# Designs tried in a protein design chat: VHH binders against q94cd5. Part 27

Target 1, 317 residues: q94cd5
Amino acid sequence: IILQFAPLNSSVDEGFWHSFSSLKLDKLGIDDSPISITGFYGPCGHPQVSNHLTLLSESLPLDEQSLIASTSHGNRNKCPVPGILYNTNTVESFNKLDKQSLLKAEANKIWEDIQSGKALEDPSVLPRFLVISFADLKKWSFRYWFAFPAFVLDPPVSLIELKPASEYFSSEEAESVSAACNDWRDSDLTTDVPFFLVSVSSDSKASIRHLKDLEACQGDHQKLLFGFYDPCHLPSNPGWPLRNYLALIRSRWNLETVWFFCYRESRGFADLNLSLVGQASITLSSGESAETVPNSVGWELNKGKRVPRSISLANSM
Below, E stands for the ipSAE of ESMFold2; O stands for the ipSAE of OpenDDE; V2 stands for 0.75 times the mean of E and O plus 0.25 times the DockQ between their complexes.

## First folded at step 12 (VHH; framework vhh_vobarilizumab_d1)

Design u4 (at its last look DockQ between E and O 0.01; V2 from the best seeds 0.00; counts 0 for: pae E 14.3 > 2, grease 29 > 24.2, placed apart)
Fold by ESMFold2, look of step 12:
Structure u4 (fold): chain B 317 residues (1-317), chain A 119 residues (1-119)
Amino acid sequence: as target 1 above (317 residues)
Amino acid sequence: EVQLVESGGGLVQPGGSLRLSCAASGFTFSRSYMAWYRQAPGKGRELVAGISWEGYTSYADSVKGRFTISRDNAKNTLYLQMNSLRPEDTAVYYCAKIGLQYESYEDYWGQGTLVTVSS
């Protein structure tokens, strides 16, 4: 079976557009240079609701120092993710944007971070995203479209096994894994690290560790899994962030198979019934080059259609 | 101050219909995940239906095809249309605002409205 990934969805708080409107009116004018922004997401927190990658008023701060202070401290509910905004000054310019080239450019940034090792030090670069927009500030209306660039792995990743985490871990292991995950989520040092390692020793003791510590994890352990904050709630599909995570794993460690852990929560605590454990075959053939650039996809669908979204804030502005 | 006020409960015969309403105030309704829960006598509270701010819906298996959740963002009102009611649907029905991780974890509940299906 070829591994299928659930899509990642976007959400935009009205405060983001208020902040952008102020910036454009006060400083940018007709300057259409791309703008660095910050998105926020976290693991799924409810069995019926997937989380979104969200833009908030602080995603586009008017002061760079304010952004650093807001996003550099741990916040359980707002794991920061780098993104870029391509705003246009006319609807004609918006419609003429070369979406394929923009997606490729942002996917190349992710690939460069994978190849350089930056993604091991700061794995929040893996879910890097982009937004194209047109802001009609006379009507206070905004047209926009998100992409979540993700690699199309070749050969495709095969799914060997997928089940609830509670069916993979023994009762003793599950208790230890849950405690370790809750500690990771409650610490300012680690809550913003959305990709990590889960190791379980022969005495059923679990620890959560940084990706860069993989060699140190290769001690006397029973289980080693590649974990990530999974925003998806679906019981049979890992979330979208696993795509680029597998690209990182395949590129850096060239493993034949990998165990992955889709970390999900209920009401602020680890939920191993909602969380998934899976095994994937990621082997490269001998005829493939390590330098082959993967193809990429990731333009968000609007209710199944390839169209932008629109919002009017005329009543609130 | 978050407030959720349910209405529309009552006594109905098996096979009948009711429409529940929930008037919401004190928060941005149009950006909230809303849900209906129910609690039968002597049982725990269970999820009935949920609806995202974008209008995507989900349902418990026991009510699929019979119940419809909807929202009116202009009126800050959540609805539950209940058709083909059965005695097992007898419960107190609660409107809920479900907390999401990027705002807060706090869920808010109404006081409930009683639905009685008498065979």
Scores: ipSAE 0.000, ipTM 0.259, lowest interface PAE 13.9, mean pLDDT 85
Fold by OpenDDE, look of step 12:
Structure u4 (fold): chain B 317 residues (1-317), chain A 119 residues (1-119)
Amino acid sequence: as target 1 above (317 residues)
Amino acid sequence: EVQLVESGGGLVQPGGSLRLSCAASGFTFSRSYMAWYRQAPGKGRELVAGISWEGYTSYADSVKGRFTISRDNAKNTLYLQMNSLRPEDTAVYYCAKIGLQYESYEDYWGQGTLVTVSS
C-alpha cells in the first residue's frame, strides 16, 4: 500500500499582512524581487486540529539583525522554516507566474541541501516553502498561494505498518520515550529542531539525538526511529514534512526500510497515543541514482482545488 | 472571561434544516480558530466543523456537503448551517474556541444546544 501523507496547510496572521503592507509602502514600492521570509510551525498539539505553517509579522525581514534573530533557537512554538515570497504588483502578473518553475527552483534548493549535507546539520531546511502573492493595498485585499515542495519518490513509498506509538513501545519504553521527547522540547538548544532520531536501548531507555549523530549511534540501540515534529492530527496519516525526510534518508543512507516516529503533543506535552510509529519501504528503483533530483509537488489546495487563497483586511486596516 | 453561547437548536424532521449560532465574547474572536462539536447520547464528543480566523473550513466526513460553518467577525458570531439533517445528527452541539499553536492550547466551550432530528 502506498503511504499517503497529509497535506500541510498554511496560516497567515493578519500581522504579517500589516507588516508587509508597511514594507511595501515604505520600502519596496514597485520592487517585486523575491523576499526571503521565515515560516513557523510545530508538532500538532491538538487532537482534532492540525498545526499550520504560519506567517507572522516577524516572518518578514526588517533588517539584517532581524534575519539573524529569526534563525535563533529557543521558541518551541515557532520552529523556523526558510521560505521565499514572490509578491507581484498586479493581479495579472500574479496569474502569469510560472508556478511549476518556482516550485522546482525551491525543490532544487532542498535537494542541494540534502546532497551537500546541510540538511543533515540543519534539518529545518527540509520543509522549505514558497509563497506567491498579490497585495491590493487600495482595497486591503491579499491574494496568496503557498507551496510546500515535496519530492515524488519513485517507486512510491510503501507503508508496511502504521500505529499509535503507544502500541509500538512497551510501557517502559513509552515512559522513557515520552520523557526524552519532553526533554528535547524543553531545551532551548533542541526545542525547535524538527527532525531527530529516537533511540531505544535494550533496557528500554530512550534518547533523542540529532540526525547528524546517526553513524555514531550505530550498534547502541535496539530500536531506531526517524522522528519529526508532525503537524498533522490524523490517526492514519503522517504529516507532509515526512516526505522530504524520507527523501533525505533514502539519499543519504540508502535504507530499504525505515521506521519513523510522528511526534505529536497533547497541549504541549508528548503524547504517544496521538503520536504514530510507522514502517515504510523506500527502496530505490534499479538503475536509478540516489543523486538524481526527483520530481516535486506541493502547491497548497484551497478547499480541494488548485486555486489561490484570498483575504480582506479592510475592516482591520 | 471567555463566553460562548449557542442558540438555534430544536426539533426538526429528517431532511430539514437548522442554523445554529454562537455568540462569542471575552476574547478576540477575529483571531481565533472556532469549531463546532456535537455529542450524541451515549457517544463521545466529536468535531463537526472548524474554521480558521481567515475563514478556511474543515468538516467531518459525516457532515460534508450538508453542513456549513461560517463566521461573522464583526458580530463575534459563529454559525453552523445544517441541511439535509438525519436522525444520526441528533446531538448536543457545542461551540468551541480552539487553542492552537502560539496560544495556550486551552479550549473553551459553550453550554451547548440540543438538535433533535426525528420524524
Scores: ipSAE 0.714, ipTM 0.862, lowest interface PAE 0.9, mean pLDDT 94
ESMFold2 (binder alone), look of step 12: mean pLDDT 86; pTM 0.866
ESMFold2, look of step 14: ipSAE 0.000; ipTM 0.235
ESMFold2 (binder alone), look of step 14: mean pLDDT 86; pTM 0.864
OpenDDE, look of step 14: ipSAE 0.618; ipTM 0.826

Design u5 (at its last look DockQ between E and O 0.01; V2 from the best seeds 0.00; counts 0 for: pae E 8.8 > 2, grease 25.6 > 24.2, placed apart)
Fold by OpenDDE, look of step 12:
Structure u5 (fold): chain B 317 residues (1-317), chain A 120 residues (1-120)
Amino acid sequence: as target 1 above (317 residues)
Amino acid sequence: EVQLVESGGGLVQPGGSLRLSCAASGFTFKRSYMAWYRQAPGKGRELVAGISWEGYTSYADSVKGRFTISRDNAKNTLYLQMNSLRPEDTAVYYCAKIGLQYWESYEDHWGQGTLVTVSS
């Protein structure tokens, strides 16, 4: 069966719009050049509510130095994700934006990062996102639309198995995996690294490793899973970030099947009952090059429809 | 002090409808993620529906298509419209303030709850 991914949803803090309004009025004026922004997300921390890609006031750097500072590690609740904001000066311009081209452009950036090895070094670029917006500063109303570019693999990824992690690991393994995950989350160096390797040895000892260390650890494990912070709570679906993760894996390594680990939490701790382990088939079509950029999708739906979102802050601005 | 006060519970026949309200005070309601939970006799508390400050909604599978969560920020009030009620919906329903950015303390505050009984 074809593996189905749960969509990633956006959340925009009011502080973002305040900051953006200030930026628009004080600095940008009529300049509608794209703006580099930083989104934040993390693993799902609740059994029934998915996490979101969130924009905050700090998502808008004032300058390049601020942008660099915003990418610093250390906040487990704010895993940084690079994004881009296309803000138009008129609603007409907003409606005329070529959404397909914008999506493809960001998808290409992701693919380039995969091909160059940058994504391996810094996998936080995999969930790269874009936002189109129009700000009516007279009315303090904002129209916006998120896209989470995700590659469409051909053939589609097939699901072989998906189950709670607690059913996949032995009791001893589960204890070790939980401990290793918690250590990963507790370290200032790795807490905001959303893609990683889960390695389990024959003696049921688990370790979390950087994705870039995959080749170095070949043969040094009984079980190897590609782990990621899963923002989704659904028991039968991995979250959206897995899509580009699988694209990376297929592109860089000749694997017929892959084990993946959907890391989820309960009250800030690793929870293997909520987390999922799955196996998927990721093969290339005959004659297809692993270097060819796949098609992409990813515009966020609003209440099931392909329409932008809108918010009024007239009472708070 | 944060306060959440639920109302609207009662006895209803299967297939009937109820509308719950939650009056919020003591915090900036319009900036808060809000949710409804329920606890049936002998069962654990479960999430029923959530709503972001933007109005984004989520529902438990068991209530999808039947329940609607909404909010009025001007009134600092959370609502749960419950249609096509079933006996298995019988529970104490709780309003909660959710802190999405704090994984260790997801539910910040609870109301006292309001009892919904679905019975013929």
Scores: ipSAE 0.022, ipTM 0.474, lowest interface PAE 4.7, mean pLDDT 91
Fold by ESMFold2, look of step 12:
Structure u5 (fold): chain B 317 residues (1-317), chain A 120 residues (1-120)
Amino acid sequence: as target 1 above (317 residues)
Amino acid sequence: EVQLVESGGGLVQPGGSLRLSCAASGFTFKRSYMAWYRQAPGKGRELVAGISWEGYTSYADSVKGRFTISRDNAKNTLYLQMNSLRPEDTAVYYCAKIGLQYWESYEDHWGQGTLVTVSS
């Protein structure tokens, strides 16, 4: 069967638009240079509601010291992700943006990070996103559209098996995996590392490891899974971040068969009934295909339609 | 509007061959994952063969080695060559455009089907 992925959804707090309006009025004027921004997400925290990639007031780099302080403490509910804002000065410029070229440019950044090995050291670059916008500051009206660039692998990845993590691990293994995941989430050093390895030894003891440690894991385990923070809650659909993770795995390690672990939580703790374990079969690229950037997609749908979102803050401003 | 029109079905003796065709329109055919499904009387619809946008193929175990899926992107046409036909292959065969989130295509689309009957 073909592996299918749930889409990633966006959310924008009103504070983001307040912060942007201040920046635009006070400093930018008509400067339409792209702006580096930070998005925030985390694993699913509820059995019935998926998490979102969220923009907050601190998503804008208003000053270097403030931004650094907001990201240096490893907030478990706000895993930072790099993004870029393409704001336009007129609705005409917004409507004329070449969305395909912008998506490709951001996908190329992800691919370069995969090829160089930066994604192994900082895997938060894998869910890199972009936003296009137009702010009508006379009406306090904002038009915007998110993209979550993701690679299109060909052939599509085959799904061999998918089930709740609690049905894959023995009871002893599940307890150890849960404890290891909770420790990963509770440490300021690892809570904002959204892609990792799950290693389970023959005595049912679990370890969570960084991606760069894959080589060291291959001789010391009975089970090795590629884990990630999965914002999706659906029982039969791994979340969107798995797409670029599989592209990394195919490109860097030439693995044809992969066990993956969609890490999900309930009320702040690992939930292995909600989490998924699956096995994927990946066809390896060779020759010219291995060196070229894959095709990419990722413009967010608005209620199933390819249209931007709009919000008015006139009543609250 | 997506349109898929199958042709080439008919009556065939056991051991015979047929070639099914599917004319496609209303979407970017060269970017699509295409498949043949079949439905025998009283049975559910089952996958027979699939082909990716760059030509990678897959087959159900029951037809592997006997059936060949192919595509002609210049003609927007999907084919199924069926050899060594058996009575168990009797079914309505459907051309399908499979909705894959890979291309942000979430809807499956189906043709009306073409009947293949294998009997002596």
Scores: ipSAE 0.011, ipTM 0.446, lowest interface PAE 8.8, mean pLDDT 87
ESMFold2 (binder alone), look of step 12: mean pLDDT 85; pTM 0.855

Design u6 (at its last look DockQ between E and O 0.01; V2 from the best seeds 0.00; counts 0 for: pae E 21.2 > 2, grease 28.3 > 24.2, placed apart)
Fold by ESMFold2, look of step 12:
Structure u6 (fold): chain B 317 residues (1-317), chain A 120 residues (1-120)
Amino acid sequence: as target 1 above (317 residues)
Amino acid sequence: EVQLVESGGGLVQPGGSLRLSCAASGFTFSRSYMAWYRQAPGKGRELVAGINWEGYTSYADSVKGRFTISRDNAKNTLYLQMNSLRPEDTAVYYCAKIGLQYWDSWEDYWGQGTLVTVSS
């Protein structure tokens, strides 16, 4: 009855910690001001392996980061996502961080972007994340913990149905949807836009549109679905990004029934057997409740436990 | 001392192909952001393609689908495969190391260039 969401998981390349170590040793010292960072993710690419939100060497802010981001435009598996790093100088400070307050602060940024309409223009703000960390540079050891702030809508969203996209679309529609998705993923203008509309006309032709075009789409189609890059591979669970997408949809358009499309790939192409189509029922809140910030969750579990992750790079130094 | 040495330029017919190489030395190539720029006579330099240290690439719109940038970190070599060449691609092509402020020098370093001429 209740729509369930698969968690989003993190991955950190060793190059990120090398980059951070150099920055801290050369410039930061004991400065523990929060640092804006960029994460990267994409749709699921394999039926047995979910994708991750990944930190790479270029995830750290540099004067050259703007140049790198500009020259990296259109890389399909590196959709950029805003994040923030809260680094600490001692394990004691790391353990004392108020994780609930930090989560709420980042969730508030997402909510502000939903309320202002920025999320319609730049939906990559919806999967905004945070990391807390402590680097022991004498031992080359790093302790860290990710959160992916996500709204808990109250009352919960109901799931009416969920099926592989290939079972929802006719054969003719599926071919058109796949082609349109592949084109969206191949274009420099759209590949970094991870939330979109899928419109299928009565002649079975599909088009993919930006979220801001919703009103223009509603009068001219047989089917309209809210699509997103889904990093999850699971057949019965939409991925984590759908949580904030539904919060956006409820807040901006007050829709009671939402068709959603969990876009997933295999070997670089749309895979409508892996992709999901579902129908959600959203209970609209009263005016006052609709403007309040929903509760949020999102601290990543480490093998099912609420503990930070650690890595040692001493052997690679 | 940073050194970038381009090779592989020459005269080619429209629709033809060339592969440019850039031999790099004097810096940690595997941690660098590398790019190809070009400069037609009487014009400024323009970005053609870039590649970061993890192999992620970007392209100018004018060359997308025709050119491919790549790197071989074991050989400290940057490549540009140029297919379906047009007369408008005629230029001196420069290999560039783009400085990363916190890792190395903030300065960009340029090779001397290799001339590509597309003409029947």
Scores: ipSAE 0.000, ipTM 0.100, lowest interface PAE 21.2, mean pLDDT 84
Fold by OpenDDE, look of step 12:
Structure u6 (fold): chain B 317 residues (1-317), chain A 120 residues (1-120)
Amino acid sequence: as target 1 above (317 residues)
Amino acid sequence: EVQLVESGGGLVQPGGSLRLSCAASGFTFSRSYMAWYRQAPGKGRELVAGINWEGYTSYADSVKGRFTISRDNAKNTLYLQMNSLRPEDTAVYYCAKIGLQYWDSWEDYWGQGTLVTVSS
C-alpha cells in the first residue's frame, strides 16, 4: 500500500497583509525581488481541525538581522519555517510566473540542506515553503498561492503499518513517551524543533533526542522512531512534513524500513490517542543514487483545484 | 463572555432546504475558526463543516455538495446553508468557536443548538 500524506494548508493572518502593504508602499515600491519570510506551524492540537502553515505580521522581516532573530527558539506555538515570497506588481506578471521552476528551486534548496547536513542540524528547513502573490493596494485585494515543496520518492513509500500511538506503546511506554514529549515541548530550547527522535529503552523509558544525535544513540534503545510535529488531524494519514523527512532519512541512512511518530496534541498536551505510529518501507530504485535530487510537488490546492487563493481586506484596511 | 446563538432550525421535507444562522459575540469573530456540528439521536456529536478566518471551508463527506458554510464578519454571523436535506440529516446542529490559534485559550465554545428535522 502506498503511503498517502495529508496536504499541508496555509493560513494568512490579516496582520501579514497589513504589514506587507506597508512594506510595499513605504519601502519596496515597484521592486519585485523575492523576499525571505518566515512561516509558522506546529503540531495539530485539535481532534477535528488540522494545523496550518501560518503567516503573521512577524513573518516579514524588517531587515536581514530581524529575520535571523525571528528564527530563534522559544515559542511552542510558532515553529519557524523558512520561506520565500514572490510578489508581482501586476496580475499579468503573477499569471506568468513559472510555478514549476519556482517550486524546483525551493526543492533544490531543501535537497542541498539535506545533502550538506544542514537539515540534520536544523530540521526546520525541511518544510521550506514559497508564496507567490499579487497585491492590489487600491482595492486591498490580495491574490496568493502557497507551495510546500515535497519530494517524490521512487519507488513510492509503502505503508506497512499505521495505528494510534496508544496502540503501539505499552501503557508504561506511553506514559513515558507522553512525558518526554511534553518536556520537549515545554523547553525553550526544543519547543520549536519539529523533527526529532523518540527512543524507548528496554525498561520502557522514553527520551526525545535531536535528529543529529541518531548515530550517537544507536544501540541504546529498544524502539527508535523518527518523530515530527504533525499538523494533520486525520487518523489514517500522516501530515505533509513527513514526506521530506523520509527523503532525508533515505538519503542519509540505508534503512529498508522506518518507524515514524506523528506527534499530535490535545489542547497543547501530548496525546498518544491522537498521535500515530507508522512503519514504512523506504527503498531506492535499483541504479539510483541517494544523492540525486528527486522530483517535487507541492502547490497548494484551492477547493481541490490548482488555482490561487484570494482575499479582500477592504473592510479592515 | 463568548456567546453563540443558533437559529433557523425546523421541520423540512426530504429534498428541502434550510439555512442556519449563528450570532456570535464576546470574542473577535473575524479571527476565529468557526464550525458547525450536529448530533443525531443516539449518536455522537460530529463535525459537519468548518471555516477559517480567511473563509476557506471544509466539510464532512456526508454533506459535501449539499451544505455550505459561510460567514459574515461584519455581522458576526456564521451560516450553514443546507440543501437536498435527507432524513439522516436530522439532528441538533451546534455552532462552535474552535480554539486553534496560539493566542486562544484552546477552548471550544458551543451554542445551545437548533433542531433540524427532516421528515416526510
Scores: ipSAE 0.775, ipTM 0.888, lowest interface PAE 0.7, mean pLDDT 93
ESMFold2 (binder alone), look of step 12: mean pLDDT 86; pTM 0.871

## First folded at step 14 (VHH)

Design v1 (framework vhh_vobarilizumab_d1; at its last look DockQ between E and O 0.48; V2 from the best seeds 0.00; counts 0 for: pae E 14.4 > 2)
Fold by OpenDDE, look of step 14:
Structure v1 (fold): chain B 317 residues (1-317), chain A 119 residues (1-119)
Amino acid sequence: as target 1 above (317 residues)
Amino acid sequence: EVQLVESGGGLVQPGGSLRLSCAASGFTFSRSYMAWYRQAPGKGRELVAGISWEGETSYADSVKGRFTISRDNAKNTLYLQMNSLRPEDTAVYYCAKIGLQYESYEDYWGQGTLVTVSS
């Protein structure tokens, strides 16, 4: 069975558009150069609603204070995701954008980070997003389209097993894993680190570790899982961030199978009934190089269609 | 104080239609995630439909194609159009403001309105 990943959805706060409008009017003018922006996401904290990749007013580097805020760490509800905004001056320009090329460019950045070792040191660079937009400031209407670059592995990842974490761990293990996860989330140093290792020893003691410490973990665990903050609430699908995570794992380590942990919360606390544990096959196709950049997908669908989104803020401007 | 007041419930025959309304006050409605829940006798409360402040909608599988959630931000009102009603749709329907990331995770509920589907 091919593993199906739940897509990541975008959410744009009105404050973003207000700030962007100001930026465009006050500074950018007709300059349509790409703008580096920061999106935010986190693990699912609601049993019935997935978290979104969200843009806020602080997503834009408007001033020194905003820039500092956008790059700050330690906010458990705002794990930063690097992004880029292509805002065009006309609808025609918007329609002419080469979406495939733009997507590929961002995917290449992710792959470079994987190949260079940067992603291992700082796995927060694994997720990335792209936004193309057109702002009609006369009407205060905005057209926009998100992409979440994700690698397409060959052969496709096969699902071996997927179940609630509470069914995978023993009662003692579950208690320890929950505690370890909560500690990870409660620390200012690790709360916004979205990719990590879950290690369980033979005595049912669990620990959360940085991905870069994988080699140091060798020999001191009975169970080892690749954990990540999963924004998805679905019981039978891991979230979108797992895609690039698996690409990293396959590239870095010659593993036939991988255990992964979809970390999810209930109102800010680790919940192993909502969280998932899965096993997947990630074998490399014969003749393929682990260094070759895979194909990528990731343009967001709007109500199941490949069309941009639009919003009018005329009433709030 | 957050207030949610449902209306529009009642008795309807199988195959019939109802439109529920929820009047919201005490918060910025236009920026909130809203949802409809229902609770049938002897069962737990379940999500029926949700709608983001951007108008993105989601539905339980059991009501897809039959129910439509919508909102009027100018009127601070949430709607649930229910078509092709079935006896299994009988429940108390609740309007909810859903707390999400970047805000309070606290959910708010109305008092509910009873929908009875019976021949």
Scores: ipSAE 0.409, ipTM 0.754, lowest interface PAE 1.4, mean pLDDT 92
Fold by ESMFold2, look of step 14:
Structure v1 (fold): chain B 317 residues (1-317), chain A 119 residues (1-119)
Amino acid sequence: as target 1 above (317 residues)
Amino acid sequence: EVQLVESGGGLVQPGGSLRLSCAASGFTFSRSYMAWYRQAPGKGRELVAGISWEGETSYADSVKGRFTISRDNAKNTLYLQMNSLRPEDTAVYYCAKIGLQYESYEDYWGQGTLVTVSS
């Protein structure tokens, strides 16, 4: 069966548009240079609702201290992710943007980080996103469209097995994995690291390790899984971030069979009934094409359609 | 302060239909994940249906195809259309605003409205 991924959805707080409106009125004017922004996401935290990649007022920092706070603090509920805003000055310019070229440019940044090894040191670059927008500040209305660039692996990845994590781990293993995950989430040093390794020894003891430590993890383990913060809550759908994770795994480590761990929480703690464990089979690419950037997709659908979103804040202004 | 007020409950015969409403205030309704839960006598609350701010829906298996959740963001109102009602649908139905991970895990609940399905 071909591995299917749940879409990642965006959420934009009104405070983001207030911050952008202030910046545009006070400083930018007609300057349409792209703007670096910070998105926030994390593992699913509720059994009935998926998490989103979220823009808040601090996603568009107004000074250096705000930017440092947005990217430096280890708020377990707001894992920072790099993004870029392409704002336009007219609806016509917005409609004429070459969305495929913009998506390809941002996907290429992810691919470069995979190829260089930066994604092993800072895997938060894997869910890099972009937003195109038009702000009509006379009407306080905003048109926008998110993309979450993701690679299309060809041939598609096969799904061998997928089950709740509680059905994969023994009771002793599950307790150890849960405790290790909760420790990872409780540390300011690791809570913002959304892709990691799960190693379980034959004595049922689990450890969570950084991706760069894969080779050093060789040897004494019974189970080794590629874990990530999965924003999706659905029982049969691994979340969108697994796409670029599999691209990293195939490209950097040439692995054909991968156990993955979709890490999810309930009420602020690891939830191995909600979390998924799966096994993927990957066909390796030709060595001559190893440097070729894969095709990419990722423009967010609006209620299943390829159209932008629009919001009016006139009543709130 | 978040407030949720349900209405539309009552007595209905098996196979009948009923429409529940939930008036919401004290938060930005158009940006919230909303849900209906129910609690049958002697049981805990269980999820019936959920809906995102963009209208993405989910349903418990027991109600899929019979119930439809919807929202009207202009009226700050959540709805549950219940068709082909069965005696096992008898419960107090609660409107809920589901807490998001990045803000709070706290869910907010209405007082509930009673639905009774019997001859």
Scores: ipSAE 0.000, ipTM 0.253, lowest interface PAE 14.4, mean pLDDT 85
ESMFold2 (binder alone), look of step 14: mean pLDDT 86; pTM 0.862

